# VH-VL binders against Netrin-A (NetA): the designs that were tried, part 36

Target 1, 267 residues: Netrin-A (NetA), of Drosophila melanogaster (Fruit fly) (q24567r46to312)
Amino acid sequence: EPRACIPDFVNAAYDAPVVASSTCGSSGAQRYCEYQDHERSCHTCDMTDPLRSFPARSLTDLNNSNNVTCWRSEPVTGSGDNVTLTLSLGKKFELTYVILQLCPHAPRPDSMVIYKSTDHGLSWQPFQFFSSQCRRLFGRPARQSTGRHNEHEARCSDVTRPLVSRIAFSTLEGRPSSRDLDSSPVLQDWVTATDIRVVFHRLQRPDPQALLSLEAGGATDLASGKYSVPLANGPAGNNIEANLGGDVATSGSGLHYAISDFSVGGR
Below, E stands for the ipSAE of ESMFold2; O stands for the ipSAE of ESMFold2 at other seeds; V2 stands for 0.75 times the mean of E and O plus 0.25 times the DockQ between their complexes.

## First folded at step 17 (VH-VL; framework fv_iluzanebart)

Design z6 (from w5 with heavy chain N55D; at its last look DockQ between E and O 0.79; V2 from the best seeds 0.82)
Fold by ESMFold2 at other seeds, look of step 17:
Structure z6 (fold): chain C 267 residues (1-267), chain A 120 residues (1-120), chain B 107 residues (1-107)
Amino acid sequence: as target 1 above (267 residues)
Amino acid sequence: EVQLVQSGAEVKKPGESLKISCKGSGYSFTNYWIGWVRQMPGKGLEWMGIIYPGDSDTRYSPSFQGQVTISADKSISTAYLQWSSLKASDTAMYFCARRDYPGSYYMDVWGQGTLVTVSS
Amino acid sequence: EIVMTQSPATLSVSPGERATLSCRASQSVSSQLAWFQQKPGQAPRLLIYGASTRATGIPARFSGSGSGTEFTLTISSLQPEDFAVYYCQQYYNWPYTFGQGTKVDIK
């Protein structure tokens, strides 16, 4: 008896519309900075210049060794809103992974949330949290175990605890009923999505050597509420700095979110 | 050309039932959320609810939950707003609107409006 | 639900002058904010989506700005046809909500 074709998972994000809430150079030329080999290197972005543009469509195109494409947000400031990426898959997919690949030399995210929608972007629920301070920022324990009664819940992971160039979420790993997905309506609903939304809250602070190359204004910018910073003699893993109490002239660190690939495994 | 065409004005008495319509054309009716917005005389715009005709998934704003019924007949590309027992306070202009998708989520197409008058 | 608050309720402006309308959200709506114009007896007309992008056919005198919780619609040189009521609306998450409106009157 001929059996039904069983499709492999594919990158459902390829050719899907993606929108960023912030893109470097959207309102004219801006300066952004990269950190490589403990040195700072700053450049100019401008959306009207193809040689200096970093648009959201770079997230879902094909990268190659001859032309690595990158989306870049505007530089992060203490008064700015969080940065979001929104991806419309166009139909229901069963998802196995969501991966964000960092651009070369990109500043690293510390705190972010992946949301999903099953209703074509009408409503949204948390899918995965990432933070060095899961409890403080998101009210969730890090490395939360999943049992059968909560295997449909978003967990929080510390993105800094492997040093990787990509941020990856496996939708089924560590969930007991995943071994028999066909018999679990709860997990079938859990993996189903029509849209993905990523909200970036905070960047990791650059390493100490890179900080030595910052101007005083850049150092003040790193102390804003948009970076995770170490606390002296504090609890392990508490990296969030308190807000500064007064106005200080700042020149900006140039740090920003930079992603070269946004991929979603689905069928 | 994408269009939403609503049924004509209605004059009703309290206690009567009513079903008004919004017919979509020029697009795949089942692939877009379509919703209803109320505007009472001299007042602002209020979301009532929204339906996805492909699977009849229906959502209501909290203040309208249980007060009206939103439905769709995909065979004739038509969405409906229905009252089982009208009240004088239901006197208003009612608009239908389509939500764009994929890639964006804003309301891109509006019906012309249906004036409903409920008086003794 | 996300409450949208507009100010002022009424704005009296002479033709040719600049109008600035404000919209505040009770929590961040990112850039998922639209502005509509409504004239008497008509359906709302989309002006701006994504907080700052003009819809097709909207004159350049209309511009939007803001992200998160604070948004502004600016009409740089009012024309006679611009006297209307203006609404902001968030579409970040259901239920979608409108502001209560700002009426722009001729002074």
Scores: ipSAE 0.829, ipTM 0.923, lowest interface PAE 0.7, mean pLDDT 85
Fold by ESMFold2, look of step 17:
Structure z6 (fold): chain C 267 residues (1-267), chain A 120 residues (1-120), chain B 107 residues (1-107)
Amino acid sequence: as target 1 above (267 residues)
Amino acid sequence: EVQLVQSGAEVKKPGESLKISCKGSGYSFTNYWIGWVRQMPGKGLEWMGIIYPGDSDTRYSPSFQGQVTISADKSISTAYLQWSSLKASDTAMYFCARRDYPGSYYMDVWGQGTLVTVSS
Amino acid sequence: EIVMTQSPATLSVSPGERATLSCRASQSVSSQLAWFQQKPGQAPRLLIYGASTRATGIPARFSGSGSGTEFTLTISSLQPEDFAVYYCQQYYNWPYTFGQGTKVDIK
C-alpha cells in the first residue's frame, strides 16, 4: 500500500565530511602493502603527491568501478593508537545500514566498533561490534538474542573472511519490533543518528600462502637476489630466513586499513 | 563575519542572581553547539556546559550539574549562563564558544569574556 | 571523564629557541585534540586542531603531533609574541576537558 514504508533511503554519507585519525603519507612518504592471489606488493604513499595520495574524502565520493578511490591509513605498528573514521551526516537520519567497502587487495579488519551520535557529534554510544573475539575484546557473545528488553542494544558479529569485500551492518536485522518500526519509539530512537564513528582495533592476519608467494616473488624482484639476508660476518656466512605468519600488527608487513566507500543508508 | 558578543562585566554580592549573555551573529545560530567555559582568577580553563539552541539540548560537565543553568533564546540568537544564588567562588571570567559542525568538532569562535566579581 | 594532563607546568625559553609542550589523555581521544594559546586578558586562540592541523592564520612555527593518548605542541623558533599559556583540549567525547595549562615564560 502506498502509505506503507517504501524504500526511500539514500546514501546519507555521500559528500558528507569524514575525518580519519590516520592517513598514509601524512607524515612523509610511507610504504604500504597489498595482498592478492597469494602475492604481496608494496607501494609508496605521500599526501603531498596527488598520484600517491589516499585521503579520507575518497570514502564518501563517487567511486567508479574502473577507477576506485581509496582512503588508506598509515601502516599499523602494533603499539600505535586505534584508527578512527568520523562521519558527520549534518542532521538526524533514521539509518538502515552502515557499509564499509574494502579496497581491492586490502586485508580485512578483525576487530572494530561502530559508534553513533544523536547530538551532532557531542556524545557517542556503541552501535555495532565486529570481532573474531567478541567476548574477550568486547564482553559480548558473537550471537546475542534480541528480546524486547535489549533490541536497542549493540551486538557483536563475527567477521566473514573468504567471500566478502564489504563490512555491513543492518541496523534493524534480528530486532523483534523492526516489522512495525512506526509503532516502536525504542527502535526509532535506535536507528536515529547524526554522526557515525568507526574505530578499528586490529586487522586479520594475511593468508600464509600469500606471504609465502610474495616472499618468493620478492626474491626475484630484488634483481635476482635471494630473499634471505646474512646476519653474521665471516667466511662461513649465516642466514636467517624471513619469518612467515608473524604478528599482523608489525610495521614491516605494510598492513593498513584501506576503505573505498563508506555508505550509510538513511532517510 | 561570525561573532560571539558577551554581556558586560558584573559586580554582585553573594546570594544575588545573575544571567549573562552571549549573542551570536553571522551564522545560523540554531545549528551549532554553544558552550560556556569558566576561568577562575589565576587558574586554567574549565568546561561548564553546552547547549544546542535548535532543540535546547543542554549538557553539563559533572562539576557544574545543578550549579548553573544554561539556556538559549533562538529568536534573538542568544545563549545564557545563569545563577540563582551567587557565591564568592563564582568570581571568574566566563567565555562562550561555538563548536564547529559538520566535519569537525573543535571550538572555532570565542566570545570576548565576561568578568563576574562576587564580593561582600 | 577524560583527564588531560599537561607538562611541564612552566617552561622557561629564550626567544629563537624551540619549545616542546606535552599533553597526555587518560584514555584515547584519537586525533580529536586542539591546542589553544591564551594571553592575559584575552580569549583562548585556536592554534591546532585534529592534533596536527594548523588553524587559519597560525604561523608555520607551530606544529602539533600525536594521536591516542600522547600529544605534543612544538614551537620551532619562539617569538616574543609566543610567551603565553597553552592549553590542550580533547573534543573526542563529552564532557570536553582542558589540560591544566603550560605557561611559556621568557628565560
Scores: ipSAE 0.833, ipTM 0.923, lowest interface PAE 0.7, mean pLDDT 84
ESMFold2 (binder alone), look of step 17: mean pLDDT 91; pTM 0.921

## First folded at step 18 (VH-VL; framework fv_iluzanebart)

Design c1 (from z3 with heavy chain M107F V109Y; at its last look DockQ between E and O 0.72; V2 from the best seeds 0.81)
Fold by ESMFold2, look of step 18:
Structure c1 (fold): chain C 267 residues (1-267), chain A 120 residues (1-120), chain B 107 residues (1-107)
Amino acid sequence: as target 1 above (267 residues)
Amino acid sequence: EVQLVQSGAEVKKPGESLKISCKGSGYSFTNYWIGWVRQMPGKGLEWMGIIYPGNSDTRYSPSFQGQVTISADKSISTAYLQWSSLKASDTAMYFCARRDYPGHYYFDYWGQGTLVTVSS
Amino acid sequence: EIVMTQSPATLSVSPGERATLSCRASQSVSTQLAWFQQKPGQAPRLLIYGASTRATGIPARFSGSGSGTEFTLTISSLQPEDFAVYYCQQYYNWPYTFGQGTKVDIK
């Protein structure tokens, strides 16, 4: 049975306006790094150079496996704010999925929240939580389904599957009334949105081997406790597991968010 | 050209009712939030509430909930701010403003202001 | 409600000098932060949106920075027409809120 096209659903995000709170190279040339196969490779982003720019429009443009366009945030720091994407769909849609496709070799998010608005971006409610520490960071159990009395509530999913290159939220999966959506006002309201906001809180820590390969002696002294490993209360603030020293380590880490496609299935 | 034109200055006594207006032109009135901002004499700006004229969805800042009524008549592209019984503390300048959408949510156009004076 | 706090309340600056205004949010507002200028008897004028983007027609001497809870408006070379009250406003989530204002006076 072919599913070559789904006539009732489209990618509502295609060519929709997206505003990113952070874009690599927006404040001048910056260094970003990718981690693959136990190695770190670093490159330069610069918004004034089209060949080295990674703007938010890349999130909702036409992508394919042979011509991938990518949005990249500025490198994150332990003291920086969360990174946010805000997507305006322009009208009410009934949503079936929200998918974020990672750029090739991108560092992976660990903790993030998808919010939705039904009032054209005026107010926002949680739609989906993702974290390796759902209980500790969001006060929610990791679960895949709900009972009938709370099928309108956001769930938290564990993102410890690094083998997948995308982060996917199915709006109806695991919700008892989903088989008869036409008869469920609660679930119809649940899937309705005019805008989507994604808030990235934490990145997954890169392979320790790749971090320790700083041959010029950039390793921290773990025995002395001269670096900090702060634990945030709730989903506030971006953190990296450890700073590798002063300005050099911060500039050299290059960890950032990188997304090639922000897709929203809707009617 | 987008314009927000407010009704003229008002001098009222405590206990009187009042309805001031903000007429939008040069854009699709029903597709943008319109908000009301109060500025008391010598004081800062404070949001009172906001309305989406296309469906009359209306929201109030907590301190203004129950104190005023915000409404709109989309047939004449006009938003309203209304008191059933004015108090002397309602003496202020009142502005309307349009919120941008889609993409960005900032306030890009403002009315000229309506001065309301309430005194015995 | 997200409380916006501005400092200083009043800033006296000579023409040609740099003015720096601060705005703090009680919780993160990402970059959904605007700066307005208001002169006596006038409606507010949008200067900066998205924390750092100048609105159309705003001179380059105005710049904004910050994200999350800490924001700054900088006027790099104060001109006589820049004497006014400046407000920050978050539009991250309803209810939207203003800071209490910073009055910039010519010294």
Scores: ipSAE 0.842, ipTM 0.926, lowest interface PAE 0.7, mean pLDDT 84
Fold by ESMFold2 at other seeds, look of step 18:
Structure c1 (fold): chain C 267 residues (1-267), chain A 120 residues (1-120), chain B 107 residues (1-107)
Amino acid sequence: as target 1 above (267 residues)
Amino acid sequence: EVQLVQSGAEVKKPGESLKISCKGSGYSFTNYWIGWVRQMPGKGLEWMGIIYPGNSDTRYSPSFQGQVTISADKSISTAYLQWSSLKASDTAMYFCARRDYPGHYYFDYWGQGTLVTVSS
Amino acid sequence: EIVMTQSPATLSVSPGERATLSCRASQSVSTQLAWFQQKPGQAPRLLIYGASTRATGIPARFSGSGSGTEFTLTISSLQPEDFAVYYCQQYYNWPYTFGQGTKVDIK
C-alpha cells in the first residue's frame, strides 16, 4: 500500500487545450461517411456552420447521453498524412490512464500511438502502441508482461476487437513496482507527463457487404495502407498492396476519425 | 507588453570569453522555454539551444552541444548565452525567442538581436 | 534531426503578383510548422503557425497550407513591404529546425 499521502486523481484533460492536425470542414464543406448496420451514410461537415462543426474542443468538454459532442477529422485519403491530437496538460501530472471514447457509429481505428512529453511539449517518446498487427507494424509483442527490467517500456495492445467501445491505456497495469510507486523512481518517471500526443495511422475497413457499395475512388483509398481489412477471427490482415480497382472518378471513402472524449487521469 | 530585450553588440578577439543576455518582461518568465538562434553573416537561421528557466532544463541542438552554455537567472528574468573561448566563426547575430505554451509550441516573441564580432 | 528544405532559393516577383513558396520536411511534422519573415537587420517575424493559422496582425494576403512533409506559403498580392527572406520552421520535435530560406526579390 502507498506510504505517502497523495492528492485525489482528476481528469487532467478537462478544459485543457487540444490541437488537432485535421478537422472536418476546415477547408470548406466536406463529405464524411459512417458505416452502420452494413449500410453507408454520408453527411456534410463545415467548420463555419455551428450545426455541422466537429471541433477539437469537443474532446475535452462535458458530454452526456443526450448531448454527445464529437471531434471529427477530415476524411482519410491514401495521400494524406497521419492524424494527430496534441493535448497540453499545463504542468506535470502522474498519469493513471488515457482514454479515447469513440463517437456513436464512428469508424474504428486499427493502428495508433500515444506519445508523452515531460518537458512541456519540447520532446516526445512512445507511451503506448495499439494495433491488430503489433509485431508486424511496431516490432513489439502484443500484451507483453513487464518485468522489473522493462517497466519503463511502451507496450502494444490490440484495440480492434469488436467489444471495445473506447480505447483505454492504463499506465501502471502489469508493471511489478506499481503497488509501491513511491519507492520506484523508474515508474514515477514513467507515469509523469506534461503533454500527450495521439497519432492515428490506420482505420479498420468496413464489413465486406459495405464494400460492395463503395465507389472506385473509395476503393483506391482503402487500398492505400491507411486501412486494415476486417477479418471474422484473429488480427486484421495487412491489405496494403490489395486494390479493388475501378475507373470511376469519385471522392474518397469518407471514413474519418471521430472521438467524443479524450480523458486523462492524473494527480 | 511581453518583451525580450537583449544586451548590446560585442566586439571580441579569439580566445576571449563572452556572456550575452536576454531579459524577459511582461509575463511569467519561469513558465516558458527561451531559445537562442544564430544567424551567421549572409546565412539562414539555426537553433542553438533552449532553456526552461523554472527548472533550468537545458537542451542543445547537436552541432552546438559543448560549444556554448545556456543558462538563466530567474530572479531577474534573464537568460544567457556564453562562450568560454570565442572563435572567429562565432561572428554572427544572436536572437533569443520565447516559445508559446500551452496549446501551441511556436515562437511568438523575439529579442532584437545581439551582434557578436570576433576578429583578430 | 528533421531537415527542412525550401524552394526556390530566390523568387523574383512583380508587386501585385502572387508568390508561392515551398517547404519540405524529411519526415512528417504533422501541422507543427511555422513561417517567418525576416528583413535585413531585424528579428524574424511570425507569419503562420500550425501550417495554416495566421498570426495576430498578419494581413490576409498571407496564407499557409500543408501537412506532413509538404507545405506552402502563398502571398496573394505582393506588396513592397513583403520583399524579404522567408523561413519555414518545424516545432514537432526537438531539435527544432529551419529551412534555409527563400528570398523574395522585386522583379
Scores: ipSAE 0.850, ipTM 0.930, lowest interface PAE 0.7, mean pLDDT 85
ESMFold2 (binder alone), look of step 18: mean pLDDT 92; pTM 0.937

Design c2 (from z3 with heavy chain H104Y; at its last look DockQ between E and O 0.95; V2 from the best seeds 0.86)
Fold by ESMFold2 at other seeds, look of step 18:
Structure c2 (fold): chain C 267 residues (1-267), chain A 120 residues (1-120), chain B 107 residues (1-107)
Amino acid sequence: as target 1 above (267 residues)
Amino acid sequence: EVQLVQSGAEVKKPGESLKISCKGSGYSFTNYWIGWVRQMPGKGLEWMGIIYPGNSDTRYSPSFQGQVTISADKSISTAYLQWSSLKASDTAMYFCARRDYPGYYYMDVWGQGTLVTVSS
Amino acid sequence: EIVMTQSPATLSVSPGERATLSCRASQSVSTQLAWFQQKPGQAPRLLIYGASTRATGIPARFSGSGSGTEFTLTISSLQPEDFAVYYCQQYYNWPYTFGQGTKVDIK
């Protein structure tokens, strides 16, 4: 079989404008927390201090493996709005991947939607759903492949598996006509975009041991609709909720979204 | 300097046709959405529709679908708003506006307005 | 279609005082919200975009805040030239929509 010289995809997001609806430290110094190895570690962000700033520009810059840069949202509250990232590619690209690389020790997203635009950000359509609760939150089965009749539709993936350092969407994976893309106008249209919008709905709750020091206000915030609930796998009553007491001062959990790279493979 | 310059005021009778213009300069006309906003006397602003001149993709707000035609001539960097049969209720100020891109999507440049008066 | 609702319809304030204008969306528009000032016979003037970012040349007395469905424009010390009608507009998704306006009058 002949080997054609097909143009490679590039990172269409590199140096492209990205707008975040929320950035840690934008209204002055704020406290954010990371959760690693069953422990909680909190720090300060401040957009006026370059050593403690985490701007949206970090999402599309050239990351050096020795100097990783991060965007961080403000801490998420139970009643706050969803956090969004909006990326303008500037022209039409045929996309093969959309990848969000988590910052080291970042709290993990649980539920989110990737939207695309083909009209330079005027209108938006779903591209990919992610959730541990695809049916409940998005009314969709957790599917990894499609048939011919729906290979141009957004699907929902469960990304709660441990050991993944990034959230990745392969635009053609599991779509029957992808092996012959040149002959599929439906899939050619499916992979075409001018802009990408990511809407974060929920964070995963961190490991229970890391939560032991939270005040009662922080624990109730974690139980709200902005955080995932644990899946029940055992008999009733096998999860013991810590009683934090009524005299504990309320504080936020410091949980937030933290992404080091927003990559879009396109041509 | 990015500018939108609209055609002059119009006085018309009901039933007449009209086409008003919005000429863009100082930027790549085909790479930005440009749209039309109506303001009836003493009333607020309302979106009518928007066009991407590079491919003529045209969208209307639901209240204006079928009521007006939005078009563009990219060879002369001009967008148009036209009526086939004016009504007295079409008496209004009409603005064109350009949408910013990439990055933010707000309306960053406005035309000066075209007053259309329709009376018997 | 996303409905934008402004309140109050009319706000009477004295020069030098603070004015606070509200804008509510029928569904989340994230921070993709703009504020415009309009005086009679003139085109709208962009004040704020991205919910909180001042446009070029806009005095610091104008500030915006909010995200999602609730937004506020604040004028911290009204000047005589600030008496006008103010509109919010969402640009989150087509069709774009304006609020009905808030007229800021001399008390």
Scores: ipSAE 0.826, ipTM 0.918, lowest interface PAE 0.7, mean pLDDT 85
Fold by ESMFold2, look of step 18:
Structure c2 (fold): chain C 267 residues (1-267), chain A 120 residues (1-120), chain B 107 residues (1-107)
Amino acid sequence: as target 1 above (267 residues)
Amino acid sequence: EVQLVQSGAEVKKPGESLKISCKGSGYSFTNYWIGWVRQMPGKGLEWMGIIYPGNSDTRYSPSFQGQVTISADKSISTAYLQWSSLKASDTAMYFCARRDYPGYYYMDVWGQGTLVTVSS
Amino acid sequence: EIVMTQSPATLSVSPGERATLSCRASQSVSTQLAWFQQKPGQAPRLLIYGASTRATGIPARFSGSGSGTEFTLTISSLQPEDFAVYYCQQYYNWPYTFGQGTKVDIK
């Protein structure tokens, strides 16, 4: 296998500015909840208290060897906007991966989009879609084969696999010209970015066992379009999103996005 | 500290050409988007376009595409807004503004404005 | 193009009272929204960025809130120097766009 003088890939996100559209405790003390052995357990966040603060800077600091630091969004409600993270790399990098590491016991995202910019955050294009409902939510087939004319297009990956604690996007996987990247201007442009934006659309609905700990108002929140609906009937049942109504402003499941590391492999 | 200083007021006749300037100082001129905003008399603010001087990447708002030229001379840290043939409807105040980066993308520094009057 | 719509067009408020200005986007702009103040003959002055973060040197009586498509600017105790036109602007995606402005007048 050839050994060339190629610059090593580094974590281009290290110490890079990250801006979150939502951070737990930014509007005063808030209750947030997480999974623990199929049970939900709830805690308090407050940005004014350093010991209960979960700021965006935790996403790009890798010097915490013994304890995991987290960014946490505010709890997701049916009336809330999507949650975004915006990362400024500062210059052009050729990217090989984008990885979001979930915090321990964090609720898992179901539907989200990674965007990239090549113009220092002025304009944005899709980089990767994730969803259990790629066609319905994003109008794209799940896990499509990439031909040479489509190898520079964003794909949608089905995220129903529950076994991993991270969300990973490999920029070149399954793209025909990736073995000859140095000879492919199309893929060189595809992997180039100055900024990354992550938009979280929906959380996975908690396991039924964990739902038993919800107060009465939490059921209204979980019926909103901010959570995947439960699968019904059969191995690949239909997912039907419905608005069941209720007063979302008075309810709260406490579920939120929680990420401990936002890493970007680049050179 | 960080400043954008625009060229002085202009009085022109329809059909004349004009090039107004915006000089940046106190920062690395080539590493920030700098753009132009129009305000017609008694009206609101309108984005015209924006340029990245480091590579001359230039973008226009749709209503201004083909109507003006935005350029920059990085050797003198200056951005330009240019008309090849002015119309009376070009009478307005024109501001340049720098976009913050990295981290946030808001307009953080503004020029003082250049009043352009086009009348016969 | 993301259309920003401000309301009301004009707001008449007595000094010392609270003023609330609204801005709506035609599609989500997350929290990438700024508020500017402009007085006649002057450049716009940045008040709020990130929907809710006060710019350096901006008095605490100015506050912003909102995310997605609906945003507000609140001036808690309106001072004589606050009578001006206020603009919201999204910077979520190019082209950037301003709202049409809200003029805050003495009642």
Scores: ipSAE 0.846, ipTM 0.926, lowest interface PAE 0.7, mean pLDDT 85
ESMFold2 (binder alone), look of step 18: mean pLDDT 90; pTM 0.920

